Miniprotein binders against p81326. Designs and how they scored, part 144

Target 1, 226 residues: p81326
Amino acid sequence: MLHFGGFIMEINHISKILEKEREEYIRNKVEEYLKQGFSKDDAVNKANQSWRTYIGHRIQDVIYNLLKKFLKDSGLKVTTDKALNNRNLPEELDKVKRLIAINYGEYLFLPDADVIVYKVENNDIKIIAIISVKNSFRERRFETTYWKLKLKESPVTSHIKVFLATPDKDNEISYKCPNGKPKKMRIILEYELDGIYFLKEDFEETEKAKHFGKIVEDIIEISKKL
Key: E = the ipSAE of ESMFold2; O = the ipSAE of OpenDDE; V2 = 0.75 times the mean of E and O plus 0.25 times the DockQ between their complexes.

## First folded at step 16 (miniprotein)

Design G58 (at its last look DockQ between E and O 0.79; V2 from the best seeds 0.67)
Fold by ESMFold2, look of step 16:
Structure G58 (fold): chain B 226 residues (1-226), chain A 83 residues (1-83)
Amino acid sequence: as target 1 above (226 residues)
Amino acid sequence: SEEDKKIEELLEKADELLWEAEELAKKGDYEEAIKELEEAVKLLEEALKIAKELGNEDLIKMVEWLLKLLKYLIEEIKKKLEE
């Protein structure tokens, strides 16, 4: 039996929906940069960089709000790395932050985790999953795998599932061997991570590489094991 | 609150209409699918009004996204009608 979540199943259109905003966004940003004294060429370059950051944050916001809504009835809570980076945290979030921290000897640092799913039982906090949201793989291609490997080093964090959510509109990791050539990024990401959830329809589905619509059921099932 | 329960009801009804519209579109019943989605949009517009009255920014953002999604789906199905 499946959850009542048609909205989550249709998120596959997110890149096409958000792309409609691009033209106006770029026009506005170019004008803003020209007013700051940049040349036309520099303003265009900076506007395109601004767009890439903007679209990544928009996708992250959509994912955060949907997961927050659809996981609440299962007793699961959702937060973000931005919320955890506040200097003065509520006690609950401070505990979440410490439970995902990476040990570097005398120092503890927060991994780059876009969205964090956890539960609270008898004042005890259990971290269920961390979801990294990537719109493209031109930069920091294996950052998420690094954090998964670091989390695996300690019994305290080794249970934490690390997922990647991506529209992958440019097909950078959608197939293992396109045209008979191994796609290193897809193969390594799928091997090291606990799951890849695509925000589109056209990709090679495997046990770990799924439509994003499956993520709610997967997270709930994992939470039952903890 | 009572308003939170109303928003939940509106979201559930809109999601049901989305499922029904998807099934209609699979059958090629595009005009009926569009009518179901347009009703879902009206329910979400009501949910958005209530979310704004509550000042719930996360809920506002979520409903605004859902509205964009439904309107996109309506436009895509309309394209299939002209084919």
Scores: ipSAE 0.634, ipTM 0.853, lowest interface PAE 1.4, mean pLDDT 88
Fold by OpenDDE base, look of step 16:
Structure G58 (fold): chain B 226 residues (1-226), chain A 83 residues (1-83)
Amino acid sequence: as target 1 above (226 residues)
Amino acid sequence: SEEDKKIEELLEKADELLWEAEELAKKGDYEEAIKELEEAVKLLEEALKIAKELGNEDLIKMVEWLLKLLKYLIEEIKKKLEE
């Protein structure tokens, strides 16, 4: 088992590393939006919004690749909601898609699933975990919780672990009660989710709130129980 | 494939060097830490070359991230040497 202990631990720098690209990215996007006819203020605002989306995808990609690499030796497979968003899917991914679908009566919808971990045994697919990757909690802060609750409502999906991975750059959920004031979002997320994994060192560790470096081990352990 | 194995070996060695470099840096041996990281960068550059030859986009992205990480760490340690 490739102990990428160093690489996993140094993920703490992901926000800083990616932030180095921000200035150039913003400049380029502002120029692009100005050429499209937007005002300077609108261009700046749109560029900032674009950056938030961009950085989110970059973090997601890193997490995806890390998990894919570190789980491979354990025989576990990793995919994404994006990969499932195709009309023509390989049989394996089509099964994965169906096994994470949430029933809304006349409709089936997929939860937000940035990363999906599953195993294949004897041609049977078992979904192990869904990892939501969040850079910030400015928007849809409880969306992951919603999906966890929805997955829990069906015997088909109730076993699926839902994890949150975040650098929590703004310390929105790093501590439960900083200065004696409860952080509602931290408390609720920790309560409702199966785990929160921080891409940083400065956080309040609990049974469910851990450093990202623990996620591989935790997933492998869960996989053995399914 | 043989190429996949080679990439994995390179990544493993790079990880080991990173770990060693971290330990060296903790001890204040920054110059030696940088040397280890620079060697790790070379290994990852080789891995990246192979990954590109294979056309494995996920692996390319992974190695590119790791390269960025190592380069960042080198820069941070260099800053400490200048203090």
Scores: ipSAE 0.616, ipTM 0.842, lowest interface PAE 0.8, mean pLDDT 92
ESMFold2 (binder alone), look of step 16: mean pLDDT 86; pTM 0.841

Design G59 (at its last look DockQ between E and O 0.76; V2 from the best seeds 0.00; counts 0 for: pae E 1.7 > 1.5)
Fold by OpenDDE base, look of step 16:
Structure G59 (fold): chain B 226 residues (1-226), chain A 83 residues (1-83)
Amino acid sequence: as target 1 above (226 residues)
Amino acid sequence: SEEDKKIEELLEKADELLWEAEELAKKGDYEEAIKELEEAVKLLEEALKIAKELGNEDLIKIVEWLLKLLKYLIEEIKKKLEE
């Protein structure tokens, strides 16, 4: 088992590392939006919004690649919801897609699943975990919780662990009761989800709230029980 | 493949060097820490070359991230040396 202990621990710097790209990104986007006819103020606002989306995808991509690499030796496979959004899927991914689908009566919809971990045994696919990657909680802060609850409603999906991975740059959920005031979002997320993994060191650790470095081990352990 | 194994070996060695560098930095041996990290960068650059030759996009992405990480760490340690 590749002990990438150093690399995993240093994930704490992901926000700072990626933030170095912000100035250039914003400048380029502002210029782009100005050329499209937007005002300076609108261009700046749109650029900032674009950056939030961009940085979120970048973090997600890093997490995906890390998990894919570190879980490979354990025989576990990793995919994304984006990879499942194709009309023509390989049989394996088509099965994965079906096994995470949520029933809404006449319709089946996929949960938001930034990373999907599964195993293949004897041609059977078992979904192990879904990891939601969130850079900030400004929008849809309980979306991951919603999907966890929906997955829990079906015997087909009830076993699927749902994890949240976040750098929590703004310390929105790093502590449960800072200064004696309960952080509702932290408490609810920790209660409803199977785990929260922080891409940082400064957080309140609990049974469910851990450093991201523990996620690989936890997933492997879960996989052995399925 | 042999190339995949080589990449893995390079990544493992780079991780070891990173760990050593972290321990050195904790002790205040910043110059030596930087040397270890620079060596790790060289290993990852070799890994990246191999990954590109293989056309393995996933490996390329992970190695590129790790390179960014190591370079960032080197810069941060250098700042401490200048304090």
Scores: ipSAE 0.603, ipTM 0.834, lowest interface PAE 0.8, mean pLDDT 92
Fold by ESMFold2, look of step 16:
Structure G59 (fold): chain B 226 residues (1-226), chain A 83 residues (1-83)
Amino acid sequence: as target 1 above (226 residues)
Amino acid sequence: SEEDKKIEELLEKADELLWEAEELAKKGDYEEAIKELEEAVKLLEEALKIAKELGNEDLIKIVEWLLKLLKYLIEEIKKKLEE
């Protein structure tokens, strides 16, 4: 079994576990907005918007902390694009930033990544993978594929694996051909990305579409080849 | 540190109990599975106490998540007992 594999595999329940917090969160937020003078209808709408932002960040935080903890014993380090955008970077993170940045002429941009996995070996830094965490696919459906294609364009970044992690609670990409019809979003994401990792049990599993619990051993295996 | 190693030991033991509880639940031995998960919760509560004494915010967040996970699993298995 994986190191801490029971805990990692059970992350498939993350949406159900976090959803239990929703009722209390909404009540508290509605009370806050009412105290600020909003109508009941406005307060409820604002509270629901606040919840969607909150739950998305909560899922990202759980994934980040779990990967940071459980990859460390294999000599792998974890950071984020947000951390790399800070003004005053430690030398190690400044090197990570330079090794993953994409050149657009006079501009230099980081790919959108919620989690960046790298290793340090004899003072050399090697970027292993980026992981995009998406709670839903209402907008920016293919943003992750764009960054994969950009990273492939340079020999400096072409080795970097690009993964998507999602609970996909609305079943937008869970099956390749639901009802016998191809699901364009699932097919394109699976074709272009190096892997899709689902934070739930019910989806169509393939060599690229897997349970999230398998991501740790996949990253470790990739790192050994680099 | 020695305290960090103790937390790692507690996490590893709790994960072993989770694996054992999963096998028991697959066999329909729900009461036994719940007992093992409740023991894992006790180990994680000890780990949380040590993490708080160390002031290690990263460990606190991880252990608090794992406690939520185990308590959720216990509730779900208890529902199956009522069926």
Scores: ipSAE 0.557, ipTM 0.813, lowest interface PAE 1.7, mean pLDDT 88
ESMFold2 (binder alone), look of step 16: mean pLDDT 86; pTM 0.835

Design W72 (at its last look DockQ between E and O 0.78; V2 from the best seeds 0.74)
Fold by ESMFold2, look of step 16:
Structure W72 (fold): chain B 226 residues (1-226), chain A 83 residues (1-83)
Amino acid sequence: as target 1 above (226 residues)
Amino acid sequence: SEEEKKIEELLLKAIKLMWEALELAEKGDYEEAIKKLEEAVKLLEEALKIAKELGNEELIKRVEQLLKDVKEMIEEIKEKLEE
């Protein structure tokens, strides 16, 4: 029973922990934008947008470091889309990049795969899963499902599991039918993706919708089948 | 209660330090990572003392597990430092 309870489950408090930084962050950013000549209203709007980007990256960093720690003893490696976009890629990461790329004729593009889990066996690289980290669903609501569908189109990438990790602070996908009314985003995301992992306690748990702490065991089990 | 709010504040601070230590260790900053984890131990020990005074068994169990986790992280990073 790897880590039921304990440190990994404390990620369910990530929104509360990071929100304590919000007031100081926004104050500093508003001041910065005012110095650049923006109006007060524009500075506040830009500061709020900056916060959403910042908190998304912070959540991604926590997830990356937790997965790296908890998967290392199982022979699984973890990288990020940011690392794959570096100009000076080691050969191993270049292979990872090629193995997840989606073909658009003369162009190859990476899916929005914030965190990538893979293994190396006999000089072969096998991609296990990609994890998309979403803080909110205000735009690009179904971006992750689009990439799952594209990966399913090719036999080379169709095995790759696509997961969504989210605090879903505003409860946009936490429940399938709140008050008897279907939430289309939750229903479609759960149907199309291989799993949704919540960074909070209050959500409707299903076979595909789980607490983030379960992702380590799920990834390890999947890796044994490949 | 005020004591429960204090325990929560101590726990959240300790958890954040643990995440920061993982980030530091990823960058190879092992000594600074250990310092963050030692700070987390102090916060968790304070939280444990308060939780025991309250007799809150659920909080005691949670804090004890976090203490075990932090100490394990310290030992793992010390092994890398000696490598």
Scores: ipSAE 0.743, ipTM 0.904, lowest interface PAE 1.0, mean pLDDT 88
Fold by OpenDDE base, look of step 16:
Structure W72 (fold): chain B 226 residues (1-226), chain A 83 residues (1-83)
Amino acid sequence: as target 1 above (226 residues)
Amino acid sequence: SEEEKKIEELLLKAIKLMWEALELAEKGDYEEAIKKLEEAVKLLEEALKIAKELGNEELIKRVEQLLKDVKEMIEEIKEKLEE
């Protein structure tokens, strides 16, 4: 049983907790955009877009902090792509950045990596996993899959596990074949990624599709094989 | 029931505080983290009282587990402050 096992399971309520802030957030943003000279309709649309971005970041932050906390005792470290977007990086983070970079010939680019899990052994860094956090799949549905495939192309990065964490509030990928019809997105994501972790209870569980509570154990097990 | 809704409200508030405390602790703001966790304890104790009055064993177990977790988190942070 994971230390703080009750707390990690409460992640199921993340969408509900954050949604309580929506009304006030939207009201304040609409007012802000109206003061900037936007029409009422434009202000509302912009506020809704801002909310989507905001809630996405909030979910990512919660997941980051949870993983950092629960992986610490195992000697594993956690960082983010945002932390790597700095001109002056500590040596350790600079190495992490280089070890997740994707080669495009003349250029190196970083994959979308909301959370990066790595270990340091004898001054060597080993990247263990990248976790992509998505609140909804309205945009960039297969972006995480693209990055997984790109990472797989290099012997430097091919070992890196790529996971998706999502509350899937709209049930876009919670089930493979609801009403007998295959959900293309669920099937492809599950096939291409190393795992999908749900921040909810109502989903079809498989070998690769699990509750978020399993992610810590899975990452620790992977880390032992590297 | 109204009592069950109240318990849920208290739990959601407590969980939010726990997440905020975790973020603060990660940033090294241990004092403020403890303050939030202590507030969460108060909310959870109230929830536990109501759950016991209702005789809802499932809710009692859930709240007791969270209380245990919060208290352990406080202890861990306090240990860091003494270092």
Scores: ipSAE 0.699, ipTM 0.876, lowest interface PAE 0.7, mean pLDDT 93
ESMFold2 (binder alone), look of step 16: mean pLDDT 88; pTM 0.859

Design W73 (at its last fold request DockQ between E and O 0.83; V2 from the best seeds 0.76)
Fold by ESMFold2, fold request of step 19:
Structure W73 (fold): chain B 226 residues (1-226), chain A 83 residues (1-83)
Amino acid sequence: as target 1 above (226 residues)
Amino acid sequence: SEEEKKIEELLLKAIKLMFEALELADKGDYEEAIKKLEEAVKLLEEALKIAKELGNEELIKRVEQLLKDVKEMIEEIKEKLEE
């Protein structure tokens, strides 16, 4: 069995690790935008926006690679929405894409599925879980719950677990009742999703709200029941 | 304190190198991944030395586990290089 208390738990420091890159990143981006002819104020605003996008992709890449490493020996495979949006998909990934797609009459769309865990048995593909990676809840706070509800509407996709992974640096969902008042966003996300996995140490643990390191054990257990 | 701040800096840098090595290995850049991991070993060995000087048993255990993890990663990637 894999040892789950070592390297994987170090993801709890991801925000601190990435923050050390911020000043140099912003400086380089501001210089780039100034060379493109933007004003100082516009260059700074664009650099900050660029940083938010960059850090989100970095966290997603770390999660993907950690899951790939720690699920490998359990016969579970991992892919990403970026890989599924490539034009010429291998047959295996094309099947994964079709198995998570949501039907809107004339249109077919992928849910918010930054990272996808699946297994292959006798050339059959079974989707185990999708993980939405959120660095901030400033916009579209409940989009992950929307996709969970859509997946529940079809017997073909209703078994798919929908997880949220987040550093939650600003403590937007870290506690259920901060200062004695229920936090709407935490309550609704925890109720509707199959799990919330925090990329930090300081948050309120529940049956569904856990340290990210627990996600490997949870996924393996779920896969045994499918 | 000053020594605890130094250990934190060493650990954060080592952990970052470990994440980067996983990404490089996924792309097939095995030699660069090993280079990153070997640098991480050096940082972790320095952190372990300071942790032992402080007598911090919990930190010693954490760093020793990380060293085990990094060395395992190096071995796995070297196997991929040789096929």
Scores: ipSAE 0.799, ipTM 0.921, lowest interface PAE 0.8, mean pLDDT 90
Fold by OpenDDE base, look of step 17:
Structure W73 (fold): chain B 226 residues (1-226), chain A 83 residues (1-83)
Amino acid sequence: as target 1 above (226 residues)
Amino acid sequence: SEEEKKIEELLLKAIKLMFEALELADKGDYEEAIKKLEEAVKLLEEALKIAKELGNEELIKRVEQLLKDVKEMIEEIKEKLEE
């Protein structure tokens, strides 16, 4: 039984909770942009864009905190791409950063890795999973898939599971074939990724598409095989 | 019903506080995290009272589970404060 089992299920309400802040946020940002000399229309557009970014970060932070909390007792560690962007990293995080790097010949680049789960055994670091967090799929719809495929190309990173976590508030990928019409994005993401975890209840469940509440157990199970 | 809406509002507020508390605790702001969680407890207790008055068993169970969770969170954070 997951510690705080009731609380993790309440993740379903995160979008609703955050949406309550939208009106005030937008109003404040519009005012800010007007003061910067933007037109009213531009200010509104910029405010809306800012809100999308803000919500995305907030959801990511929530997921990070939940995973960090729920995986701790299993001896698993959690970090973020943001934490890895520091110039002076602790040895452990520096190793993590290197172990998720993708080779482009003369250059190494990091995948989009909103949340990274790893374990440390005998000073050896094993990357278990990368979780990409998407609030909406309006932009960069298959970026996570790209990174999964790139990670798969190297024996160093091929074992890393790539998961997508989303509230999918617009029902873009919640169902495979709503009204008999295939949702290309859902089908491709589910096919290419190791799993999709929904921060909601209204979705088509499959072997790879699950409620977010199952991600902890899944990650723990994967970790035991590494 | 209006009462059910009130319960949901209380729950959403409490849940928000719980998420914020986790973030604060992660940053080492344990005292502030506990304050938020204590507020969440109050909200949940109010929600529970209303749910019991309505006789809504599903809501009662949901709120009771959250109360359990939030109290456990408080205990865990308190343990960290002592370290």
Scores: ipSAE 0.707, ipTM 0.875, lowest interface PAE 0.7, mean pLDDT 93
ESMFold2, look of step 16: ipSAE 0.769; ipTM 0.910
ESMFold2 (binder alone), look of step 16: mean pLDDT 88; pTM 0.861
OpenDDE base, look of step 16: ipSAE 0.704; ipTM 0.875
ESMFold2, look of step 17: ipSAE 0.728; ipTM 0.894
ESMFold2 (binder alone), look of step 17: mean pLDDT 88; pTM 0.862
ESMFold2, fold request of step 19: ipSAE 0.727, 0.747; ipTM 0.891, 0.900
ESMFold2 (binder alone), fold request of step 19: mean pLDDT 88, 88, 88; pTM 0.861, 0.861, 0.864
OpenDDE base, fold request of step 19: ipSAE 0.661, 0.661, 0.662; ipTM 0.858, 0.858, 0.859

Design W74 (at its last look DockQ between E and O 0.90; V2 from the best seeds 0.70)
Fold by OpenDDE base, look of step 16:
Structure W74 (fold): chain B 226 residues (1-226), chain A 83 residues (1-83)
Amino acid sequence: as target 1 above (226 residues)
Amino acid sequence: SEEEKKIEELLLKAIKLMWEALELADKGDYEEAIKKLEEAVKLLEEALKIAKELGNEELIKRVEQLLKDVKEMIEEIKEKLEE
């Protein structure tokens, strides 16, 4: 049983907890945009867009902090793509950055990597997993899949596991065949990715689709094989 | 029931504080993290009291587990402050 096992299970309430802040957030943003000279309709639309971005970042932050805490005792380290977007990186993070880079011939680019899990052994860095955090699938539905496929193309990065973590509030990928109709997005994401972890209880569980509470154990197990 | 809703409200507030405390601790703000966690303990103790009054064994177990977790988190952070 994971230390703090009760706390990690409470992740199921993340959407509800954050949604309580929405009304106040929207009101404040609408006021801000009105002061900037936008129309009421434009202000409301912009506020809603801002909220989507905000809540996405908040979920990512919670997941990052949880993983960092729960993986610490195993000797695993956690960072983010945001932390890597610096001109002056510590040597360790600079190595991490280079080890997740994708080759495009004349250029190296980083995949979308909301959370990066790695270990340091004998001054060598091994990347274990990248976790993409998505609140909704309205935009860039297969972006995580693209990055997984690109990482697989290089022997340097092919071992890196790519996971998706989501509350899937709108049940876009919670079930494979609701009402007998296949959900294309669920099927493709599950097939191409190494795992999908749900921040909720109401989903179809499979070998690759699990509750978020399992991600720590899965990552630790993977780390032992590297 | 109204009491169950109150318990849920208290739990949600406590969980939020625990997440905030983790973020603060990650940034090295250990004192503020402990304050958040102590507040969470108070909320959870209130929730536990109500749950016991209702005789809801499931809620009691859930709240007791969270209380254990929060107290352990506080102790872990305190150890870092002494380091």
Scores: ipSAE 0.675, ipTM 0.868, lowest interface PAE 0.7, mean pLDDT 93
Fold by ESMFold2, look of step 16:
Structure W74 (fold): chain B 226 residues (1-226), chain A 83 residues (1-83)
Amino acid sequence: as target 1 above (226 residues)
Amino acid sequence: SEEEKKIEELLLKAIKLMWEALELADKGDYEEAIKKLEEAVKLLEEALKIAKELGNEELIKRVEQLLKDVKEMIEEIKEKLEE
């Protein structure tokens, strides 16, 4: 039985909660840009752009802290791609980085992973899952599926679960057949990924498309099989 | 209804306080985290009172579970302070 399950499930309301900050955030940013000499119209446009970046980072932070807190009792550790790009990487995190990196000849790249879940057994590290947090799918619709496919190509990374977490405010992938017509992006993402976790209430639930609040239980269950 | 809107407002404020407490506890700011969680308890207790006056069983269950969760978070953080 999942400890704190009620609280964890409330993450589905994250966009509603954070949207209440928007007006004050925009007001403060407009004032900042006006002080820099921008016109009112330019300041408003820049403030709205800043908000979109800010809310994305805020959602990632909440997810990171939630997973870090509630996976710890199951012996699971959580890190981020930002931490893995640090110049002074501890040995444990250096091993995590090497275990998810993709080889492109002379170059080694990390997949698009905002949050990485792993465990340590007998001084060995096992990567359990990577989670990509996306607020919009216009420009990078299938980036997460690309990384899943690349991870599947190597026997050392093929076990890694790849999850997508999204508020999907604009309903870009919320339904498989929204008007009786298949939504290509939803169908392909659900088919290729190990799970899509929605940070909202209203979407079409399936075996792979779930409320984000279920991710803690799912990760714990997966970790027992490794 | 207006009462259900107030319950939702109280719940959202409480949940945000609980998230902030997690961030504070991660940084080792245990006393501040507990203060945030105690304020969340007050908001949830108010929400529970309204939900019971409405007789809305679904809201009552949701708020009672959140109250249980936040009180357990407080106890967990207090144990870290006593270490």
Scores: ipSAE 0.601, ipTM 0.824, lowest interface PAE 1.3, mean pLDDT 88
ESMFold2 (binder alone), look of step 16: mean pLDDT 88; pTM 0.854

